# Ledger of designs, part 12: VH-VL binders against Jasmonate-induced protein homolog

Target 1, 185 residues: Jasmonate-induced protein homolog, of Atriplex canescens (Fourwing saltbush) (Calligonum canescens) (p42764)
Amino acid sequence: MASTQAMGMTEQQKKSVDEMVEKATNMGVNVQAQNSAVVSMINQTNVSMTFNENHNWSGSVVGTGYPKSIPTKQSRQFIHQGDAKDGSQGAVVYYGSNANGEPCGWLLAWCAPTNVTPTKPNRVYVDCGAQSKFDTISWDTIKAKLDVGPATTNFTDVDTETTIAAGVTSTGSFASVGAAFGLST

## First folded at step 5 (VH-VL)

Design j1 (from i6 with heavy chain R28S T106D; framework fv_iluzanebart)
Fold by ESMFold2-Fast, scan of step 5:
Structure j1 (fold): chain C 185 residues (1-185), chain A 123 residues (1-123), chain B 107 residues (1-107)
Amino acid sequence: as target 1 above (185 residues)
Amino acid sequence: EVQLVQSGAEVKKPGESLKISCKGSGYSFTSYWIGWVRQMPGKGLEWMGIIYPGDSDTRYSPSFQGQVTISADKSISTAYLQWSSLKASDTAMYFCARVPSYDILDGYLFDYWGQGTLVTVSS
Amino acid sequence: EIVMTQSPATLSVSPGERATLSCRASQSVRSNLAWFQQKPGQAPRLLIYAASTRATGIPARFSGSGSGTEFTLTISSLQPEDFAVYYCQQYNNYPYTFGQGTKVDIK
């Protein structure tokens, strides 16, 4: 679909999202419109990335949880079940390395309201850079920035030569969140 | 009452440096993004970039990355736009604007603007 | 970057008549679109956000419609104070972008 393409997800990521939704449904997980986010992350760096941290403003991860690692050039997915009032609002931080082998981090935050309206849209916020940037995270500050964020965004940290792009859209059954963790070199 | 007050008009020569300001009052300065918008004489509005004063997180429009520096001093509730070396093509009106929170203000964007700072760069 | 295109560049209308302004996005911006009014020597003023929601204090004669790539601002009965330049702005994708403006001029 044009809206899924606009998120920047690869064809492989789209297939992986479909497979995860089917698997979760077969396990009894209810994936409803604006009540869940299905998040797909692709590692475009040269090394494996590892899960470091998450934060929930609304809702919680379900099923097998957050992927513990994302191998180089591969994608991994998770489902974040939204609550009835505020939907799915959360963040994840993955650690890895840049082209010079320096420790780096990538942060993805998303907001998928229970009822998406023009005044309560889907939105994302991203950040990346040196791993030390994420040693102490002000989740209130991230939330404030997420709250005025766009549906599609990108950021490049010049110092570490790291980049991150993300987008979110409603599919009619759930919110689809795509993110690419990468290098600018 | 929310107010953004910008510094006065500037007349400069090419190659000179300049720093203009935007002071916020009547709201929590560190809780909202401040954006900078350029309007060249007789032209439309151009997004330059935004800063979140609470942590100095700064995002530039690609066409302005490296051309200007956006900064903020939260102790005096003031945001800045700075040039290291002005060009004649920098002649424009520069506006600052507050970017509100969707959760608080139900979807507003650029709801409060400064009065503008006219920058004229000529030999 | 999403390109916003407004038409017409200039619209000549008599007081009391209807004005219809168009804004087109190069790709879908959903409903994340705002309309601003700017008078000579003044800062822009927010009129409409979320494509169709009127900002506080904006007269009922201003209305917005559309979604996706095609948007319209309508001024149902133009008043003397409405002669100004109008800009659309998308906030769906970063970087945010403005249209080039439509000047509403007196006939």
Scores: ipSAE 0.408, ipTM 0.794, lowest interface PAE 3.1, mean pLDDT 87

Design j10 (from i6 with heavy chain R28S P100G I104F L105W T106S; framework fv_iluzanebart)
Fold by ESMFold2-Fast, scan of step 5:
Structure j10 (fold): chain C 185 residues (1-185), chain A 123 residues (1-123), chain B 107 residues (1-107)
Amino acid sequence: as target 1 above (185 residues)
Amino acid sequence: EVQLVQSGAEVKKPGESLKISCKGSGYSFTSYWIGWVRQMPGKGLEWMGIIYPGDSDTRYSPSFQGQVTISADKSISTAYLQWSSLKASDTAMYFCARVGSYDFWSGYLFDYWGQGTLVTVSS
Amino acid sequence: EIVMTQSPATLSVSPGERATLSCRASQSVRSNLAWFQQKPGQAPRLLIYAASTRATGIPARFSGSGSGTEFTLTISSLQPEDFAVYYCQQYNNYPYTFGQGTKVDIK
């Protein structure tokens, strides 16, 4: 079920996140102290996915930025460095295709506050569907929906037969975000 | 402050169409998800779906996908639940409710509820 | 979807006694569990969210506990106005699901 997928990362994704944190630390990025988000995305579609755009509400991506592509059945990671006041809050959109070869998009938004408290919890918001759905994005609207979002979520667009699942957890000041971009077939 | 007011009771025959309403007041209607819950006579609560009126983003429970349409008219701060062709099994109390905007919980949890609309479908 | 199972189906308690209601999730919902009270002819009322936090205006005799898959609602000294059906709801995984309800009947 998609609901169980939203709560977990594969063992390979967890290993890749650990490796990325280690690499970033060796390059002088203090991921643990900065309440940064380490985001792992797995492409469960039948084709490669391509980075389309991002949005930052607070914080910014570290180093070389977002993975430009995610090959089919593989995962890719990035680190989003939070700011001192509001932490890491951002979104990414990747493009690909569904089982019928029609252009589709997947959107992941996350909120990982500097101090996770009952009044400022970790949140995610996801969306997917036809690529045209993401031609004009109201980032203020996405932010409003993210601000009431759960720590784990999933969504299936029945028209395109696309699915997306995501979750966020914190360890210390560090937030781990997992997302699966997929098909419902 | 926050109030959700639903339309009155409906008595319908199988095959008829129906659209019931839920009007929000006392808050920014376009900034909160609003949803629907079904309660069949003598039974428990069933989560039907939610809509974000600002952009009409709609999320259905799989059990209700294709069975009903949820929509909203932000110019009059009103959400709707609609059937194209009613069946006797649609006889139920239907509640609308606002998803809380409190940052002290995660998830789409209903905090304010309408009074309910009783829909009776019989021949 | 996650299945929520409540027990007992019906609970009969004398005024002043403690009532304990259970809710089980088929998979972990962490602490994203709410309790609602519904009196006859009324809309549901939020009692508890985040498994153990009382909603505004809810009397101290209502308390929630648990995490993961096992949850409990306790009413420490049942009052006549507590005659109602109580529902648990998980909001960890979409679609959000309710238990079937526990009817509390005051003797």
Scores: ipSAE 0.170, ipTM 0.706, lowest interface PAE 5.0, mean pLDDT 86

Design j11 (framework fv_iluzanebart)
Fold by ESMFold2-Fast, scan of step 5:
Structure j11 (fold): chain C 185 residues (1-185), chain A 122 residues (1-122), chain B 107 residues (1-107)
Amino acid sequence: as target 1 above (185 residues)
Amino acid sequence: EVQLVQSGAEVKKPGESLKISCKGSGYRFTSYWIGWVRQMPGKGLEWMGIIYPGDSDTRYSPSFQGQVTISADKSISTAYLQWSSLKASDTAMYFCARVSYDILTGYLFDYWGQGTLVTVSS
Amino acid sequence: EIVMTQSPATLSVSPGERATLSCRASQSVRSNLAWFQQKPGQAPRLLIYAASTRATGIPARFSGSGSGTEFTLTISSLQPEDFAVYYCQQYNNYPYTFGQGTKVDIK
């Protein structure tokens, strides 16, 4: 159920990440720098999801930018290039609907430091639920939660029957971030 | 200094409600997650769930989802663990623990309360 | 969830001997592994984090090693006060999971 491992990307998601890296490279973006994060999101809901907002603590989105929509049962990718000091730290919020047609949101935050060590690890933080939960986001609070987050996580909001799973893994050249936005049983 | 002080031992009957507490001091209470850990008699440690007191965001272990309620009152720097109807199988030592906020030290349970023994018997 | 398995279940050693405790994760936790000591009647105490870093105030006889899925805690010269149960815990993936514990008995 809710325990799908986001970093256990499908072969299709891995190929899509490779294609995104190629596209960004052709546009002059260096995604081989260890301070880049390549983010893949899969929409496991029954409707299309739309980009609502992002936040950057360090670094910024590059290349083709954030996907404006993620069609149902498909994945979309983006590249976030970290700064030299703190690497890639950011968040995205996508909106969609649950099984009852109620407006819902999914939030993914990640931290991919420039130099990953045991004391400065890759981290993720996720949240989902009613869309109103994301009308006024305290980014300082999200950052505080991200800073103590694990490398892989999941969450289910019982009230809206929404779920989210995510993880971050270093590939040697960049950080790979995977997330699955979904519905509970 | 950082301290987590838990409420005293409880002896209850099946079907009764119970709320135990964990009071933090010596740090900014709203900036750290607080976790609850169960230890049944003669058994190991089990992660129950965590709460972020700043906004009461809670995350439960799948084994404890729906079995207990974790809450916090940031005005008195206190986290709670609550049962609506106790069972004999809830007999255990319950610990609260702070989750570190410092990215330099990593994510860890760095300070623990002394534990609250809950005994549920007829 | 990640399953943590500790071995042996019980280790009986004489004072002054070396004790080695093992912890295995069902999937990689990188170096996000902690060791805790629990003495009878007491709360757990953090010994080691990041697989090999000693917590403040922990004696040098305690050392941790390993990464990925295989980890060890070593007590180089066991003292009577080291009678305890030792738990490993991964904090790489939520929910954070503990091993079942290794009991160190001093004979």
Scores: ipSAE 0.006, ipTM 0.550, lowest interface PAE 9.6, mean pLDDT 84

Design j12 (framework fv_iluzanebart)
Fold by ESMFold2-Fast, scan of step 5:
Structure j12 (fold): chain C 185 residues (1-185), chain A 120 residues (1-120), chain B 107 residues (1-107)
Amino acid sequence: as target 1 above (185 residues)
Amino acid sequence: EVQLVQSGAEVKKPGESLKISCKGSGYRFTSYWIGWVRQMPGKGLEWMGIIYPGDSDTRYSPSFQGQVTISADKSISTAYLQWSSLKASDTAMYFCARYDILTGYLFDYWGQGTLVTVSS
Amino acid sequence: EIVMTQSPATLSVSPGERATLSCRASQSVRSNLAWFQQKPGQAPRLLIYAASTRATGIPARFSGSGSGTEFTLTISSLQPEDFAVYYCQQYNNYPYTFGQGTKVDIK
């Protein structure tokens, strides 16, 4: 069914996203990342989060792949190498629990074009809520939303009291993506 | 020809409910976000929120959360803006607009507007 | 939320003269800025997106510039049909916020 939320990142979310973007930037510089999205995610929930699913529209994850878990109050990173034409465009879904112990999911999608221009900027899309929301995902629908998404975004699902915030920026020859997976309580 | 056609002007009393519409044609309705913008008499534009009709994902500006409900019926390519209880301060012109997915720019096509007047 | 501030509130320009309108964002919006024209009794019309790209069908006399927090809309040779209110909007962060508008009067 339809979900609703107020837009606007809290001061805490802005700080968390900025810290994750900086962590992604430092990692990207250290490994000399190029034509990639370097992604840093922090788990601000009270339990460990587990990798559930990914999708690639353009490019693919490199190295050891997606972090299989993100322990509570810790961050994890990955690098997604873009293809030459369309860059890095992908999504990840992590599962965990809300404050009431109910199964929940958090989805992060990003678009980091090979040549970032004002008409083809970096974008993010986020969603969160009950785990069942992510049992069957329409990746075409997510892609359509991502393609018109902003450079920073957030979403709070009132029913599950879950929240997610993300941002993306260009850093030389790669994009830095930061995300905070959390609770609104 | 892409077109957004809004419902006609409304004159209401405080406390009454109201639902206004925005019908899209000439494009795939479920593939574009529809936004709502308020313009109070003699004032500027205020972004209220957006809906993706394909799955009814709805996002509100903080100042409008709880004040209105945005919905869509994809079977008739129509988006809605609804109030459960109108206030005099809701008197305004309301515009719907489409977000262009293909070019990545915002609000390329606009409806003609619906004037809502709420007075005792 | 990002606050958009436009200046001046009102600008009086003779036909054929240049008009320059300013828009400031409280935080960087990169190049994710659009300009809209609203004529009396009409819905807004997209003029410029991505700070400097003209929308389809928009006359060459309209140009946009800037990035980050400072943006400018220029009308190089004002025509009578350019009497209107102009709004900037950032689409870098949700909620997408508008400036308060600049009214352009033909002197």
Scores: ipSAE 0.061, ipTM 0.687, lowest interface PAE 6.1, mean pLDDT 89

Design j13 (framework fv_iluzanebart)
Fold by ESMFold2-Fast, scan of step 5:
Structure j13 (fold): chain C 185 residues (1-185), chain A 124 residues (1-124), chain B 107 residues (1-107)
Amino acid sequence: as target 1 above (185 residues)
Amino acid sequence: EVQLVQSGAEVKKPGESLKISCKGSGYRFTSYWIGWVRQMPGKGLEWMGIIYPGDSDTRYSPSFQGQVTISADKSISTAYLQWSSLKASDTAMYFCARVPSYYDILTGYLFDYWGQGTLVTVSS
Amino acid sequence: EIVMTQSPATLSVSPGERATLSCRASQSVRSNLAWFQQKPGQAPRLLIYAASTRATGIPARFSGSGSGTEFTLTISSLQPEDFAVYYCQQYNNYPYTFGQGTKVDIK
């Protein structure tokens, strides 16, 4: 099985994605049939990150759900199985700390339509900053922003010195989503 | 009708502060990104950044991060572009523009409605 | 960031003639490319988005083509009101970026 050729991912992330796809396929999950998203997240902060919440606009996570934690300097992956009409559209929020030990959050949202066209492309939306920013999330607002989002983006919150970068591309079988949760220092 | 109306021309000296405005009407102001674009005399277009007025989520171009502040007051449907200390190199036409939403066009970030522009002249 | 390069810098054409403007991206932007027209003293006007889709109210003589890194704007029969500067813009990657512009001028 060749490694996944996804832009923005480390070589270790690509290997981890390939291994996850193989394991899911062996367990009867059809990653290729429903325009599923295979999401890889790397924690580039100095502490472990913890799953806080998710939202599904279309589709659902496969298996036991989202990784509960992402250890410092490691990546974790999940598969989000899209529905036949609207594909895979979802979001995750992870909590952690910045370089000063202040509580921070990172939000990744993606849209991988069932039928990708120039007017309905793959999209991502990202946000990060103080944990309090995510105490009350308007998922309708996030969806509105995601729906005009680019295929590749990044954001730096200067107040907390946190960064997030993400991209999405179609592999011909599924959408590959990569994200880096990090610090600007 | 959708309209973006910008504040009038400004003549300033280096070191002075300035805040220019862009007022939206005819649509839900809090549901669309507003972007700012600079055009130096005789030069092309440079996007500076965008803001989502509903929650003040602001995204800057790397060249403009720390150089300007973009803000919005959703109670009066107005977006702002602000300098703490102007330089002669800030002399330019500044445009605001609305980004399409999911409700209108299912496309990426691009500008569909533009303000008329605000000319800022900075000289000693 | 993605660099957008337009050519030529200036096109001198007569009314009724065909004008072809090129735009090149430093890396693939897929079909996430728009074209704008700007006349002296005016704000830019959206002509084309998604590389080839005409915006509402844009005359059929304007057409866009291309994908990936190479894009073209064609004006099939230039009208007097078409003398303007034209800009391409990618919106595939943040930050999104404009080309430097092509001025379409009268011969």
Scores: ipSAE 0.164, ipTM 0.735, lowest interface PAE 5.4, mean pLDDT 87

Design j14 (from i6 with heavy chain V99G S101E I104S L109A Y112I; framework fv_iluzanebart)
Fold by ESMFold2-Fast, scan of step 5:
Structure j14 (fold): chain C 185 residues (1-185), chain A 123 residues (1-123), chain B 107 residues (1-107)
Amino acid sequence: as target 1 above (185 residues)
Amino acid sequence: EVQLVQSGAEVKKPGESLKISCKGSGYRFTSYWIGWVRQMPGKGLEWMGIIYPGDSDTRYSPSFQGQVTISADKSISTAYLQWSSLKASDTAMYFCARGPEYDSLTGYAFDIWGQGTLVTVSS
Amino acid sequence: EIVMTQSPATLSVSPGERATLSCRASQSVRSNLAWFQQKPGQAPRLLIYAASTRATGIPARFSGSGSGTEFTLTISSLQPEDFAVYYCQQYNNYPYTFGQGTKVDIK
């Protein structure tokens, strides 16, 4: 099976991720988030995206939970409360379609430790492609990739022409995660 | 003993294809990312890309996307770097390096390096 | 991409003296910064990761400091085997990027 190739983050993706991180930060300040990951996601595809599943390695989503839908060209946010020992570590998968109308998925994973240190930094992992790619997810494998991931990242699946970019930053009391789900066309 | 052993030096002409190898031993090969780094003669280090051998998930530097193919065969604990058509500008030392472990919480940089493969492309 | 700039390009020091090498990032890389040593004809050797953590087997005379955009590698008492080229590398953003290197030469 051919592996999917990644390209660097476009200027538009950098701007979108920065904007989402800012939205997450503003939300977190407004609700006085503590030991949480505040996540803001923008749908840059041509159709609405629908929540498919989540996974928690540590912590759990609060309030109304994960947004059930992210309309085209709009952003949605959620708060994931970390546990005292390991902080907020989780993942979400949204389904949608690419420019050709083919079913596709986008996966965002984040790690925001309770105490961010050089050896335990904030990190993200992203993946996207055909919806079938997410029919069976090895969460242990995703966690492994997340644990060694950078603070900002992007991925483009050439076969489906889908792309995803994300970043995470600390604000002192919580982490802000921004993500852009999109198409490479 | 944890080791990465690379294939020997190559002398090629422009337009020829080439596939060089990096064999891991002394550790669980499928649990670590393998990165590729180029060093042109007299120049510094350039990160080309990284592969997770367990599922062949591959991430490229934008400068190398479409220029090379990174792959791995987990059954023989070997990663590969491949060119379909070499250019004189591909003349360089190529290093493979072990990236962070699958279950690592440390996010390490590359800790174990191959000895390098010198690729010379000239007419 | 994040550009890593090292200074000086060449540092001339006498054995036993302190060497201080600088690395600057074009934007914050937090503490996701590594230092490597490379001797002629050899592969790079990891010295420091996470800006300040020594890799296994690295002598205590090597220390790293800094965060964000400004980083320093210090060799407290330079030994003959320490004359080499030193590279910094950020792993905060894809693509990972290296500095151009600082060559540490005998004075």
Scores: ipSAE 0.006, ipTM 0.562, lowest interface PAE 11.8, mean pLDDT 87

Design j15 (from i6 with light chain R30S S31Y N92D; framework fv_iluzanebart)
Fold by ESMFold2-Fast, scan of step 5:
Structure j15 (fold): chain C 185 residues (1-185), chain A 123 residues (1-123), chain B 107 residues (1-107)
Amino acid sequence: as target 1 above (185 residues)
Amino acid sequence: EVQLVQSGAEVKKPGESLKISCKGSGYRFTSYWIGWVRQMPGKGLEWMGIIYPGDSDTRYSPSFQGQVTISADKSISTAYLQWSSLKASDTAMYFCARVPSYDILTGYLFDYWGQGTLVTVSS
Amino acid sequence: EIVMTQSPATLSVSPGERATLSCRASQSVSYNLAWFQQKPGQAPRLLIYAASTRATGIPARFSGSGSGTEFTLTISSLQPEDFAVYYCQQYDNYPYTFGQGTKVDIK
């Protein structure tokens, strides 16, 4: 079956990602984050989402860890502390349901180098769809895609009618990552 | 070292199907996004879409969504651009290109383009 | 999507003179901006990436500058082989988008 996916965020997705980036930035300033990715995620689905899995290429989550759940229409944050050489590079997968009640997953990956330069920029990669898509994740494949990814991206899975959008930007000594997990109409 | 080699020029009639190819060599084909770019006669460049050959993850620019199909066969390091029914407005030069990417270890950007495939659709 | 606007559409200069080409983005693309050269009958060739970094083998007479929404490509002393169309491209956000091109023509 052919799957067709448009590139480019909707105006609602742009607003949501920008709002999440702002929340991440405020949190990072408040805790004086350094060499970290501060991540803010909003659940725009109609049900609660549950943390399923993470992966670390460099660095690790701090504090109480990843939010165990993200209630419908609410946002949650975490901080991922980068290592001195490669910075913060990681991914999270959350599970939930689409409009039809089918089990679905949302994947967010980020790369926030220790020293962000024009030739070593911040990056994001996103994916979403049926929960079964995430039963066996090739983290090497995700990393390869992330390594050539843009600073802002979105994806819509037409089969499940799920969407995900994300962006990353530097604010002083840390990176702010904003993401919106959602449904298409 | 790295090369993208495209199939030859095509002359078609409206309504006909067409599939053109882009063969990569000199790099790990499954590890880089490959894109298609259209250039209409006398006009600028337009990204049509990209594919990651390792898992066939495909993403289309909004203006090309539903108009073309992008696919890849990783066993022969070849990407494809396909039309089910050509229109006169599809007359253009089509380039494949490896999506700009950085070697994280060296900090260098690598970008390579095929030579182009001229598609002419006329009655 | 991010719209890239180039100016002027055509720039007429004599060999040995300086050419300055402008590229503007509809929203910030940070430093994620590339310049390409296209000669008649050829595929585009990467000149500059990360706004100001020259690609391998590109002569020093080509230089890029700018960040955010405003970018410039400068060719300090035009050679006969430099008469071509030049495109800017942002790679900050999908879909990647090109400007409409600036034709550098002989005066």
Scores: ipSAE 0.081, ipTM 0.684, lowest interface PAE 6.9, mean pLDDT 88

Design j16 (from i6 with light chain S31T N32Y N92T N93S; framework fv_iluzanebart)
Fold by ESMFold2-Fast, scan of step 5:
Structure j16 (fold): chain C 185 residues (1-185), chain A 123 residues (1-123), chain B 107 residues (1-107)
Amino acid sequence: as target 1 above (185 residues)
Amino acid sequence: EVQLVQSGAEVKKPGESLKISCKGSGYRFTSYWIGWVRQMPGKGLEWMGIIYPGDSDTRYSPSFQGQVTISADKSISTAYLQWSSLKASDTAMYFCARVPSYDILTGYLFDYWGQGTLVTVSS
Amino acid sequence: EIVMTQSPATLSVSPGERATLSCRASQSVRTYLAWFQQKPGQAPRLLIYAASTRATGIPARFSGSGSGTEFTLTISSLQPEDFAVYYCQQYTSYPYTFGQGTKVDIK
């Protein structure tokens, strides 16, 4: 059985993704379809992170949805089922705190097309910083940035000393999306 | 016709501040990233950073983080590259270039370039 | 960061001949590779992106190939206007890095 191929995933994250795919398949979810994204997020901050919001450009989250919290130094996963035409394209925002206890946010957006080609590749876009950056999100602006994004990226917000890294890779059955929400300190 | 027009050549002394400009025309300025690239005399190209003028989201190359400031004024379709204190090692040609947001086929690429601004820093 | 290495440093060819330029990445960049042309005193010009797709307005004599870590730019019949420095660039991950360039010079 193949493990996840997302850049930067820990061995524990890869195991958790594999377990989630197996459990979802046993429950009748067709996660092996190429138009699904299996997303794993690791919280590398010193406090628990809380789900704030999501956006779907194409597809939708499977089952009960996004993990409501990601405990410190732990990973959580979800499955986002893409549509047949455009695949899985979505975003999530989690809130937490930096090293100084200031409220901060982390945003992950991904694009996993139904048929990945050099002209329609897998993409990610990430952002992080003060929580206030995410009080009002222009999803059209995020989509525009995502549409020209690379398959692997990282960003550090110097003011809050927060960092985020993400990548997306096709596994042959689904798209594997990995993200690390962290601190630059 | 898409054009990026940069400000003229600058001759400065070490320790002086400088702000050079890149004005976009022929397209919706707020819908495209603008990047800055350095080329030292006789050397290759170095990516410095990018800005999205629509919301001023700015991303720096690690080697240029803290060395320069990238900004934009969307009301006049102009992006800027700024130094608070120039060094002789900042002597270079500086190019601005556009990154498309409309055409996913081009990815995160520089499709149109300004003519360059030569910055000379000497005592 | 991903290091891009180009070879040869200088390629001397006659007009009408084929030129083949190489670019190597220190780790896989998949197909996220672009080629730029720069003439003396001018800004770079995008030629190829996604390793093999020609940019708008670029003549058919320019072609790119490769994936992963090894890439090639081919100019099938050099015209006088093609004598320039050529740079490859990866855009897989930040920071986006360029090769040191290959100068295509007249023999």
Scores: ipSAE 0.007, ipTM 0.597, lowest interface PAE 9.0, mean pLDDT 85

